VH-VL binders against Transcription termination factor MTEF1, chloroplastic (MTERF1). Designs and how they scored, part 37

Target 1, 262 residues: Transcription termination factor MTEF1, chloroplastic (MTERF1), of Arabidopsis thaliana (Mouse-ear cress) (q84x53)
Amino acid sequence: AGETSDTGILFREKLIYLQDLNVDPHKALRVNPSLRSAPISSVVSVETLLSSTGLSRPAVGRILDMFPDLLTSDPESEILPVLRFLSNEISISEQDIPKSISRCPRLLISSVDYQLRPALTFLKTLGFVGRDTITSRNTVLLVSNVERTLIPKIEYLEEGLGFTREEVAKMVVRSPALLTYSVDNNLVPKVEFFIEEMRGDVKELKRFPQYFSFSLERKIKPRHRLLKEHGILMPLSEMLKVSDGQFNHWLLELRLRSAERR
Short names: E, the ipSAE of ESMFold2; O, the ipSAE of OpenDDE; V2, 0.75 times the mean of E and O plus 0.25 times the DockQ between their complexes.

## First folded at step 13 (VH-VL; framework fv_libivirumab)

Design S06 (from W01 with heavy chain G110A M111F V113I; at its last look DockQ between E and O 0.69; V2 from the best seeds 0.00; counts 0 for: pae E 2.7 > 2)
Fold by OpenDDE, look of step 13:
Structure S06 (fold): chain C 262 residues (1-262), chain A 124 residues (1-124), chain B 112 residues (1-112)
Amino acid sequence: as target 1 above (262 residues)
Amino acid sequence: QVQLVESGGGVVRPGRSLRLSCAASGFTFDNYGINWVRQAPGKGLEWVAIISWDGSNKYYRDSVKGRFTISRDDSKNTLYLQMNSLRTEDTAVYYCARHPYIWSGYRTFAFDIWGLGTTVTVSS
Amino acid sequence: DIVMTQSPLSLSVTPGEPASISCRSSQSLLYSNGYNYLDWYLQKPGHSPQLLIYWGSYRASGVPDRFSGSGSGTEYTLKISRVEAEDVGVYYCMQALQTPFTFGQGTKLEIK
C-alpha cells in the first residue's frame, strides 16, 4: 500500500514538473508511453543538457513538447552525439548551437550515423563546403531524407529543367531553401508559370534561384500581370526583390508617365 | 556505480609540490566537466578549479592561479591537480566533483557527484 | 566575485519540526535563460558533500520530498518540512552562475 502511494505521488510530481516546463503532460504521455514509468530524473537530465547549450527554459519546453520522445531519451547516448556532430563536423559555433536547435529541433531526434552524417555527405557533393558549408540557418537540410526529399529536387532541376549537376549545385548553394520546397506544389507550378505565361528563359532561374522563394499567387502572378498590362519586361530579380511599396510606387510613376504622353 | 576516488594527498613542506589524482568509474568520463573543491579543517567549502569535458577550458580561483594546474587523461578516466609552491593555507581535504553537461560557460548545476576526498597538509 | 551569505549559521531543531535556511547572493543568480543558478549541498558529519537542490528549487535524485528549495534573484530558501536525525550536517548554498563558484558560510543543523 505504501509503494503504490509513493508511485502515485511521484507520478504527480512528474506531471507538475512537465507543466512547469510548459510541456503538455497528456500529449507527452500519449506520444511517449514510456514516460509513465520513467523517473523524473530522466526528464531533468535532458533539460539539463539542453539548457547547457544556452537554450532558454521556454525554448527547452517548446522542444520537449514538440518531441515528447526526448523526455525519456538518454542525454549522453542520444542527444550529446548530435550536439557534438553540429559542433565538430558542421563546425557550428557554441553560440549558434542553441539557434540551430531552436530552428530545427528535429536534429535532436535524428541519428547521426543514419541521417545527419549521410545528409552532410550528400550536401558536400552539392558544394556545401568551405564558405558555403551548412550553417545554423540551413540545418534543416541535415534532417531531410536524401533519397525521398533532396534527390527528387535535384533530379527535377537536372532532368526537368535541363540543368547540369554543376549548375544545380551552384543554385542550391546560393539558395539552400530551394531544397526545402515541394517539387509538385512549389517548383513545378512556378516553373510552368515562368515559361508559359511569362515566356521567360529558364537560364534566368539559374541566375536567380531565389525566384522559388516568392509566392506565386501573392507576388509573382500579380506583379507579372501589372507589368504585362504596361508592356514592361524586367529581370526576375528586379521584379521580385523590391518591396511591395517600392513596386507600387514604381508602377504609379510609370502610369503617370504614360498618361502624360497621351 | 558512479564513483570518484581521490588520491595523492600527504604531508609536505611549504614550497613543495604535490599531485592529486581523481579516478572516475561508472560513467562516461569524457562527457563531463570535473571540479576540485577543497575544505580546510573546520572550515567551509571552497571551489578550486574546473576543467571542461574536452580539456579545452580551465578555470581557477585566484589564490591558486599560477601554482595549480588542472588536467585530465581520458584514456585513464583520471583527473589531476598539480599543486606547486604549496602554502600552509592550501591545507585541506580536496574533493573532486563531477560537473554535468558543461557545454558553454559552465552554467549548469555544478556538483552532482563527489569523491571521498584526499587530505593535503602543508606544514613547516 | 559573487558573495553568498547564509543565515542562520547554526540551527538546533527538534525532530519532526520544520527548519528553514536563507541564502542571499550579492548579485542576481537568475540568468537570462530563466534559470536560477543556485545549488544546495549537505555535508553530513564525516562524509563528502552531496547535492540536495539545484536551480533553486529542484530536488536531486534520491532527495526526500521533505526538502524544498525556493527563491529567485538574490534571495533563496531551503526548507525541511520535518527534520529527521539523518538531516544533521552542514548545509551550503552555492552559486553556479559564474566562476569562481562560491559557497555560503554553511549552516550547521543539529538535533535538540
Scores: ipSAE 0.546, ipTM 0.806, lowest interface PAE 1.4, mean pLDDT 93
Fold by ESMFold2, look of step 13:
Structure S06 (fold): chain C 262 residues (1-262), chain A 124 residues (1-124), chain B 112 residues (1-112)
Amino acid sequence: as target 1 above (262 residues)
Amino acid sequence: QVQLVESGGGVVRPGRSLRLSCAASGFTFDNYGINWVRQAPGKGLEWVAIISWDGSNKYYRDSVKGRFTISRDDSKNTLYLQMNSLRTEDTAVYYCARHPYIWSGYRTFAFDIWGLGTTVTVSS
Amino acid sequence: DIVMTQSPLSLSVTPGEPASISCRSSQSLLYSNGYNYLDWYLQKPGHSPQLLIYWGSYRASGVPDRFSGSGSGTEYTLKISRVEAEDVGVYYCMQALQTPFTFGQGTKLEIK
């Protein structure tokens, strides 16, 4: 009897394997119909490859549950090229490869030639080189499309804030997370609030791009309101980098000092 | 067809040197780590050395450390074991054995392809 | 060095009957990543070794379903549910957790 993946006994063994790996078999079959006909040896070969990088079995299971299309991928032609790219072209250390994959599993389903390398090349033009090169901590930038995602964010910062290309490049190299924010749902509302309500100087956003990492509704607006109520002027870094507890403590202390002066 | 073929064995006197080769075919050689494993006549298996897929990590059993050197030439799809200062207790059949895909350090597993072996005899 | 101890060192099995081989390690082979770094190999007479089981319980490609591996930590078992004539040879366990990688003494399986 040959290896068949669609007979009752062999198919049940595949389902049991997936369950033992903490991959939901129903979801996996729905997302990846080709899994029905895939030999179990092909499915196990994907786990074997991912685990050989140093990923834990629970991490492999989570990745495969998140991206069930990987279960039918050819390890040598579809997955290994990504791993070699991370090792050879990004120079991520052996110890950091599994961390990089765990932080950004989407790397594993990304084309090296059509996505990862073009993104790396573009990021290098912004100054992600030398000491500022891409590391295991920010490989998420590599899964962003250059023309449809990265460039529009750069252009908004140029046009919306009036910065030169050189200034924007320096900002994103210092704060790479800036390239992960939505233009419409993050950058625009926060710029509008800063300029129109806070009456801020755009040069401060260049010096403190971390402004865009804070919640507009939960932190920026409430803290601005409190400072305005008490007539206090504070740089963005002092206003936003401290915990809620420390911010409220400083505000209370300033109110007490105001009472002592009069 | 995936295969490993050892060569370079022979009969030598103690203190001499031999160089073993392991030729790989039928797979992408630089995706895999490779081991040397030996078996003395009538005895069990004994691991000798491992080299990582990129050649950057090499490990040896203590009894051969400093005398044997494992290396690889990916352009020739060939693994080597340079054996210096040979002793009679080095007499064995030497196998090369592939482990799957990228090896992530000092751990190994699943030697899935073995060569046929090459015989080294150290005697006076 | 991690010492690997197999038992029995020799066994004779009637064709069609089950066989069981035990392997004990001097320290745990279960690593923090969730895998047991224990392999099983069969060396048939006159042949090089062949992989049967890796990570304690994973069957290698082409290995019949009658072979199964179990265990964790320091104790592992290879079972053959129905011994066949082609199963004759020496079975080795190997710890793959750390250098030097070490084999058990071997278990010779014969048909009686």
Scores: ipSAE 0.493, ipTM 0.768, lowest interface PAE 2.7, mean pLDDT 88
ESMFold2 (binder alone), look of step 13: mean pLDDT 91; pTM 0.945

Design S07 (from W01 with heavy chain H99E; at its last look DockQ between E and O 0.74; V2 from the best seeds 0.00; counts 0 for: pae O 5.8 > 2)
Fold by ESMFold2, look of step 13:
Structure S07 (fold): chain C 262 residues (1-262), chain A 124 residues (1-124), chain B 112 residues (1-112)
Amino acid sequence: as target 1 above (262 residues)
Amino acid sequence: QVQLVESGGGVVRPGRSLRLSCAASGFTFDNYGINWVRQAPGKGLEWVAIISWDGSNKYYRDSVKGRFTISRDDSKNTLYLQMNSLRTEDTAVYYCAREPYIWSGYRTFGMDVWGLGTTVTVSS
Amino acid sequence: DIVMTQSPLSLSVTPGEPASISCRSSQSLLYSNGYNYLDWYLQKPGHSPQLLIYWGSYRASGVPDRFSGSGSGTEYTLKISRVEAEDVGVYYCMQALQTPFTFGQGTKLEIK
């Protein structure tokens, strides 16, 4: 069997190992008390598995510092299934596996059977299939709980905005980030501003769901105020898709054209 | 108990074929890459071939390329080495050796479990 | 192909004394992910090889702590702090960076 991890000497060796990996040992022990009794060979085997994906040692250290519970995970029964899921069921290339993990390390602590696969199954019902399948860029959707997180967001778009399931599915497939936004802290405030202050038609949000990706305070409100002050009407896509420089240039052009016609 | 057991060795004449098997037990076979390593009588170790955990990548030393084929049957937990056009220089004890978590097979992390070896003798 | 050179090729050690074996590669074994792809193996008389060290300095499970590996790039060292009778055999380094994987020529350790 492995070394005894209970003695002061063996415990000190674990602390040195964690420090060399750039993992805060005190945080790790606080978050994961089981680490005290874990054999160092078991802890090293986690590094071995993560590095086998192509992650650098500093990247492995950062992930383990972020999620110290991984330090006591069994690589074969608890971590490898996630990696096989990403490779075989999501079909993420070997080259992109380390990128997917770095983008969403929470995947590594998620149950395949109870979290990742149910999320994938639900997302497929919305149209994340074929050309529109889940990629390394949006695996964060897989760590969202279907019933407590994903469904409420879908229901808000259906019920709260009056869209059909088919319309909502097309919106989220076109703009997957919609499923990452808080209903209360993002979707609702932006819809309220669009309807009440901008006096917009909700159907424009269906056509341009990227509206929800823009900052309400830094971009939507300031640009709306400028347009309102000068009596200018502009579609959301033209208002929001351009840089500040291009927006100000267009605003000036529109004001000059209005003055010439007057 | 984690085990690798080679079989299929024997005495053959040059130009003939032989198929080695490596039976695995006590671990999840399809999580591992597997190597063949050989040792000629009185000589050092010589790596022969590796196959990745899903069988999609296979690599060989140059002296056996085109003559030897490594393969795996995960349903039987068995690794194979098909050796064609055998030469006297192929005379050796052949070991199978596993490596954990081999994604590509081009780069390895340590052969942690070895079989007992099977002897191949190629002589006229 | 990466050539691995071991030194010494043989040594005799009194039990309880330290031993040190060097391994040099013709190319750096340090890969861009920060790991050194160098293994150490022991083949005891009449036995299959066994892994001692991987990634230059990582001790394999069940290997006594009197074995340690060090080095980076092209130069690596295996140290045995207190040689015991069971340590008799041939020690091989192996580069695991790229195929064909290549072993050093071996170092025979004997007890005086």
Scores: ipSAE 0.458, ipTM 0.744, lowest interface PAE 3.2, mean pLDDT 89
Fold by OpenDDE, look of step 13:
Structure S07 (fold): chain C 262 residues (1-262), chain A 124 residues (1-124), chain B 112 residues (1-112)
Amino acid sequence: as target 1 above (262 residues)
Amino acid sequence: QVQLVESGGGVVRPGRSLRLSCAASGFTFDNYGINWVRQAPGKGLEWVAIISWDGSNKYYRDSVKGRFTISRDDSKNTLYLQMNSLRTEDTAVYYCAREPYIWSGYRTFGMDVWGLGTTVTVSS
Amino acid sequence: DIVMTQSPLSLSVTPGEPASISCRSSQSLLYSNGYNYLDWYLQKPGHSPQLLIYWGSYRASGVPDRFSGSGSGTEYTLKISRVEAEDVGVYYCMQALQTPFTFGQGTKLEIK
């Protein structure tokens, strides 16, 4: 009777602890059934390691809530290798490690040997070396599946747009976010619009890969329409880098000038 | 079994040198920062030095700066404290103690494993 | 350097009774991550120190539930709910916020 009461009390304490971390206990237990029998010390150890990186407690809580499996992970064998990988192989500074983790918590549940390192190797072949190495801002690429996510994008740029491997490498290094965009939902529609409607030269996309970061419906199409109405052609970079306010002001001035010439 | 074992203590004259060793077993040595803490006879605990898990960061108390050097050989799972220009006030039992998950070398989460200590006596 | 001050310096307790030790720091030990970098250690007679509490309130592995740490900022307390004979020794608080790490004077706990 005493052992059962003790287990119940300990379990309750664990739940309270999770709540204090702003981790949903119900979700956690559902996703990670092993959590039920795990001692609270296991959870504390994970929190301790994560916090050691400089993560705030709220941030730790968010991460643990997002990935409840981490609650029963072995800090030394499962989490620490990831942190060391980021520090030693990616050369992310200690200050930037928590930023990296916050931006891409999936890093913590990724295998160094089977995911992170292979991804890094692939990315190096694309030119992510030296000054262009992976940073805290683009660690998401490390958790991307090389075969399913990264390669198809490269193939589209090479085969679809006719770019060389070297050209594509330059593009993605300049705009790493390019590798995070959907081919079917983002890249293809934007390319089609650029070529068919804007009658642009595909070479301009090579020079301005940031084109793909802008909203087709909210920015690219509306601005193009306005420019077309005025018979104005401008480079993509000039068209898209300016704020809406600046763009509108510029258009207004153009309109006024046109009216004066009449 | 997780264990730290200090050695190298002895009796020396002021101005002499001594090298302490701390042998680790039962855990992944290079995952931990390690401290030296000393205790003079009948006195309290005094932190001496710390080395980070990768050896990139070392910190010392002011009274030993320039005289003591903390180092580690991960291939041998051993921590060292080279003590030069020893003074009578350095007389103490010297403990090595591990710190889990130390990145910067000065942020700590508790020294959870201690050695048995080795005695250093500096006397004229 | 951060100065740590413990009180009392000695404590005599009857077995089964509670004990409380206070530790004050000259500056806040609360770090930006929300944790207090204060440890409690126990050194039993003739033994090496052992970790009891880290980060102000977290019990180290193997530490009995009768030990608890509380506090924040510059004020901290170690409590023993029911003192046992095995709890005899010198208790130290230590700030782990910045080097040099500094210990309190120690509190000697004896059994009446």
Scores: ipSAE 0.021, ipTM 0.559, lowest interface PAE 5.8, mean pLDDT 90
ESMFold2 (binder alone), look of step 13: mean pLDDT 91; pTM 0.942

## First folded at step 14 (VH-VL; framework fv_libivirumab)

Design R01 (from S03 with heavy chain G110A M111F V113I; at its last look DockQ between E and O 0.59; V2 from the best seeds 0.00; counts 0 for: pae E 2.6 > 2)
Fold by ESMFold2, look of step 14:
Structure R01 (fold): chain C 262 residues (1-262), chain A 124 residues (1-124), chain B 112 residues (1-112)
Amino acid sequence: as target 1 above (262 residues)
Amino acid sequence: QVQLVESGGGVVRPGRSLRLSCAASGFTFDNYGINWVRQAPGKGLEWVAIISWDGSNKYYRDSVKGRFTISRDDSKNTLYLQMNSLRTEDTAVYYCARHPYIWSGYRTFAFDIWGLGTTVTVSS
Amino acid sequence: DIVMTQSPLSLSVTPGEPASISCRSSQSLLYSNGYNYLDWYLQKPGHSPQLLIYWGSYRFSGVPDRFSGSGSGTEYTLKISRVEAEDVGVYYCMQALQTPFTFGQGTKLEIK
């Protein structure tokens, strides 16, 4: 039951603009009621800023649909500081800025002072410096809260698995994705399977933290089952780093050797 | 409220130098790239040079390359154009023009604020 | 350099009538991000240029809706649906795709 009036034509123009950008107008107004009173020029200025980084119009639309509060943001005071942070403090190149934003749009709604910079400062204490510094490929780490998200993951690896802070720091610098996994939904189930079913030594997880990047159901369990069925012992790196074709080739060779010794 | 004001124009003989200034007010100067655009008497607009928001990228039209230097002083909110080895062909009104946020190398758009212009005459 | 060609170079219009100005570029101004890097400016007599349209069709804030831009690639058009006395001046297109940025020759609009 939308009311039509003289201002209703201007409101319809805004809805048409959002639809053309592939932003769901119903969701946008529900999430961001201030959008109703915002002038269309202010909304377009947000598209203009984002597109100036090199993002395509479809990519801008997807970001604004995901985060409709951006539609009423002030580009200079609320969005540009994030872009300057990525450029100056992370030193992401001009051509990589749109890639970083596309990979992690949440950067655009994150406070530089209360979220991004504190996360960067903490990550530097772990060793994300020099050649191991944060890049456009792992800026997702910057949107993780230090106290509520990053520290609990570090603590699980220290206290839950018995690793020192220095050992954990080396692990996460070598495998930054480790800081993106849920403790409850990723780390714990994979550690439990490794310890309880594979009867592995937890120190191997320290040497091969990439274990946590592989699917438990589609790769870890099936390959473990095949090795167990054939009585074969194999290091995690040899078990998991290779393609399915290479793994099956190695398995076949080991089976043939066993058959020849009978 | 948002303004650009040029100064430093004048009458000079060929081969001499001038330094143009463009004073900015009413906006955060170091967030923006700025251009120089000129207009010869009775002629159209001609882009001269651009400097990026952080000063790291500078581009010039070929006819002024090596003779003109664009620079900025963010502490003074001022853009400069150092014009050396002036030629009669450089006679024009010179405008500074702001453009919105540039994050890509060579692309620009929307010169949204222009100064009033300052006149440079190179003769005799 | 990208050459910008405007047509016509001069235009006399009766008040209240429409006007149309064409701009052609020597190469496509459509960039891979999907935007056309073409601006339109008006220079009123005795004044500095002012932005009307950017990215081919985006009307700058505060510009009356009787001004519209269209086109893509190498051909662009500025339209004024109903010309008013205050629209007198010289209209320029500019390609903003790459340095050196280049303007068309200008189109002088006068009232009959």
Scores: ipSAE 0.521, ipTM 0.790, lowest interface PAE 2.6, mean pLDDT 88
Fold by OpenDDE, look of step 14:
Structure R01 (fold): chain C 262 residues (1-262), chain A 124 residues (1-124), chain B 112 residues (1-112)
Amino acid sequence: as target 1 above (262 residues)
Amino acid sequence: QVQLVESGGGVVRPGRSLRLSCAASGFTFDNYGINWVRQAPGKGLEWVAIISWDGSNKYYRDSVKGRFTISRDDSKNTLYLQMNSLRTEDTAVYYCARHPYIWSGYRTFAFDIWGLGTTVTVSS
Amino acid sequence: DIVMTQSPLSLSVTPGEPASISCRSSQSLLYSNGYNYLDWYLQKPGHSPQLLIYWGSYRFSGVPDRFSGSGSGTEYTLKISRVEAEDVGVYYCMQALQTPFTFGQGTKLEIK
């Protein structure tokens, strides 16, 4: 009767601890059933390691809530290798490690040997070397599946758009986010619109790969329509890099200039 | 079982040198920072020095700076404290204490595991 | 250096009664990351110190639930709900915010 009482008390304490860390205990137990029998010390050990990187307690809580499996992970064998990888192989600064983790918590649940390192190797072949190496801002590429996610995008750019490997490499290094976009839902529709509706030259996409970062429906199409209505041709970079206010101002100025020339 | 075992203590005259050792077992030694903490007879605890997990960072209390050197040999799972120019005020029991998961420049709770201590006596 | 001040320096408690120890720091131990870097240690007679409470309010593994830590910033308290004979020793608060790590003077707990 005393042992059961003690187990219950300890379990409750664990729940309270999780709540204090802003981790949903119910979700955590559902996603990670092993947590039920795990001692509080397991959770504390993970928190201790994460906090040591400079992560705030709220950030730690968010990460653990997002990935409850981490609550019962072995910090030394499962988490520490990731941190060391980021520091030693990617050369992310100590200050940027917590930023990297916060931006891409999936790093912590990724295998160094089977995911992160192979991804890095592949990315290096695309030109992510030297000054263009992976940074805290694009670590999401390290957790991307090379075969299923990255390669198809490269293939689309090469085969679909007719770009050379060297050209594609330059594009993705300039705009790493390009490798995070869906081919079917983002790249293809935008290319089709650019070629068919805008009658653009595909070479311009090579020069301005940031084109793919803009919303087709909310930014590209509306601005194009306005320009078309006024018979104005504008480079993609000028069209899209400016704020709505700046765009409208430029449009007005262009209209005025056109009127003055007539 | 996680364990720290200090050795190397003894009786020495002022101005002499002594080297303490702390042998670690039961855990991955090179993942942890390690501290020296001392306690003079009948007195409280006093932190002496810390070395980071990778040995890249070392910090000392002011009274031992320039005299004491903390180091580690990960291949032997051993922490060291080289004590030079010993003074009578250095007389104490010296403990090694584990400091978990010290990442450079950031903080954790300090001492989760302690050794049994080794006694250093500096007397004329 | 951060100065840690404990009170009282000694207390005598009847078994079964509660005990309370205060610790004050000269600087806030609440860091920008949301953690209070205050530890409590117990050194039993003839033994090495042992960790009781970390981050101000969390019990270390194996520590009985009669021990509790509270506080934030510059004021902290260790409480023992029911003092037992095995609780005899010297209690230390310690700041782990920055080097040099500094301890309080210690509080000697004795049984009446």
Scores: ipSAE 0.601, ipTM 0.820, lowest interface PAE 1.1, mean pLDDT 93
ESMFold2 (binder alone), look of step 14: mean pLDDT 91; pTM 0.938

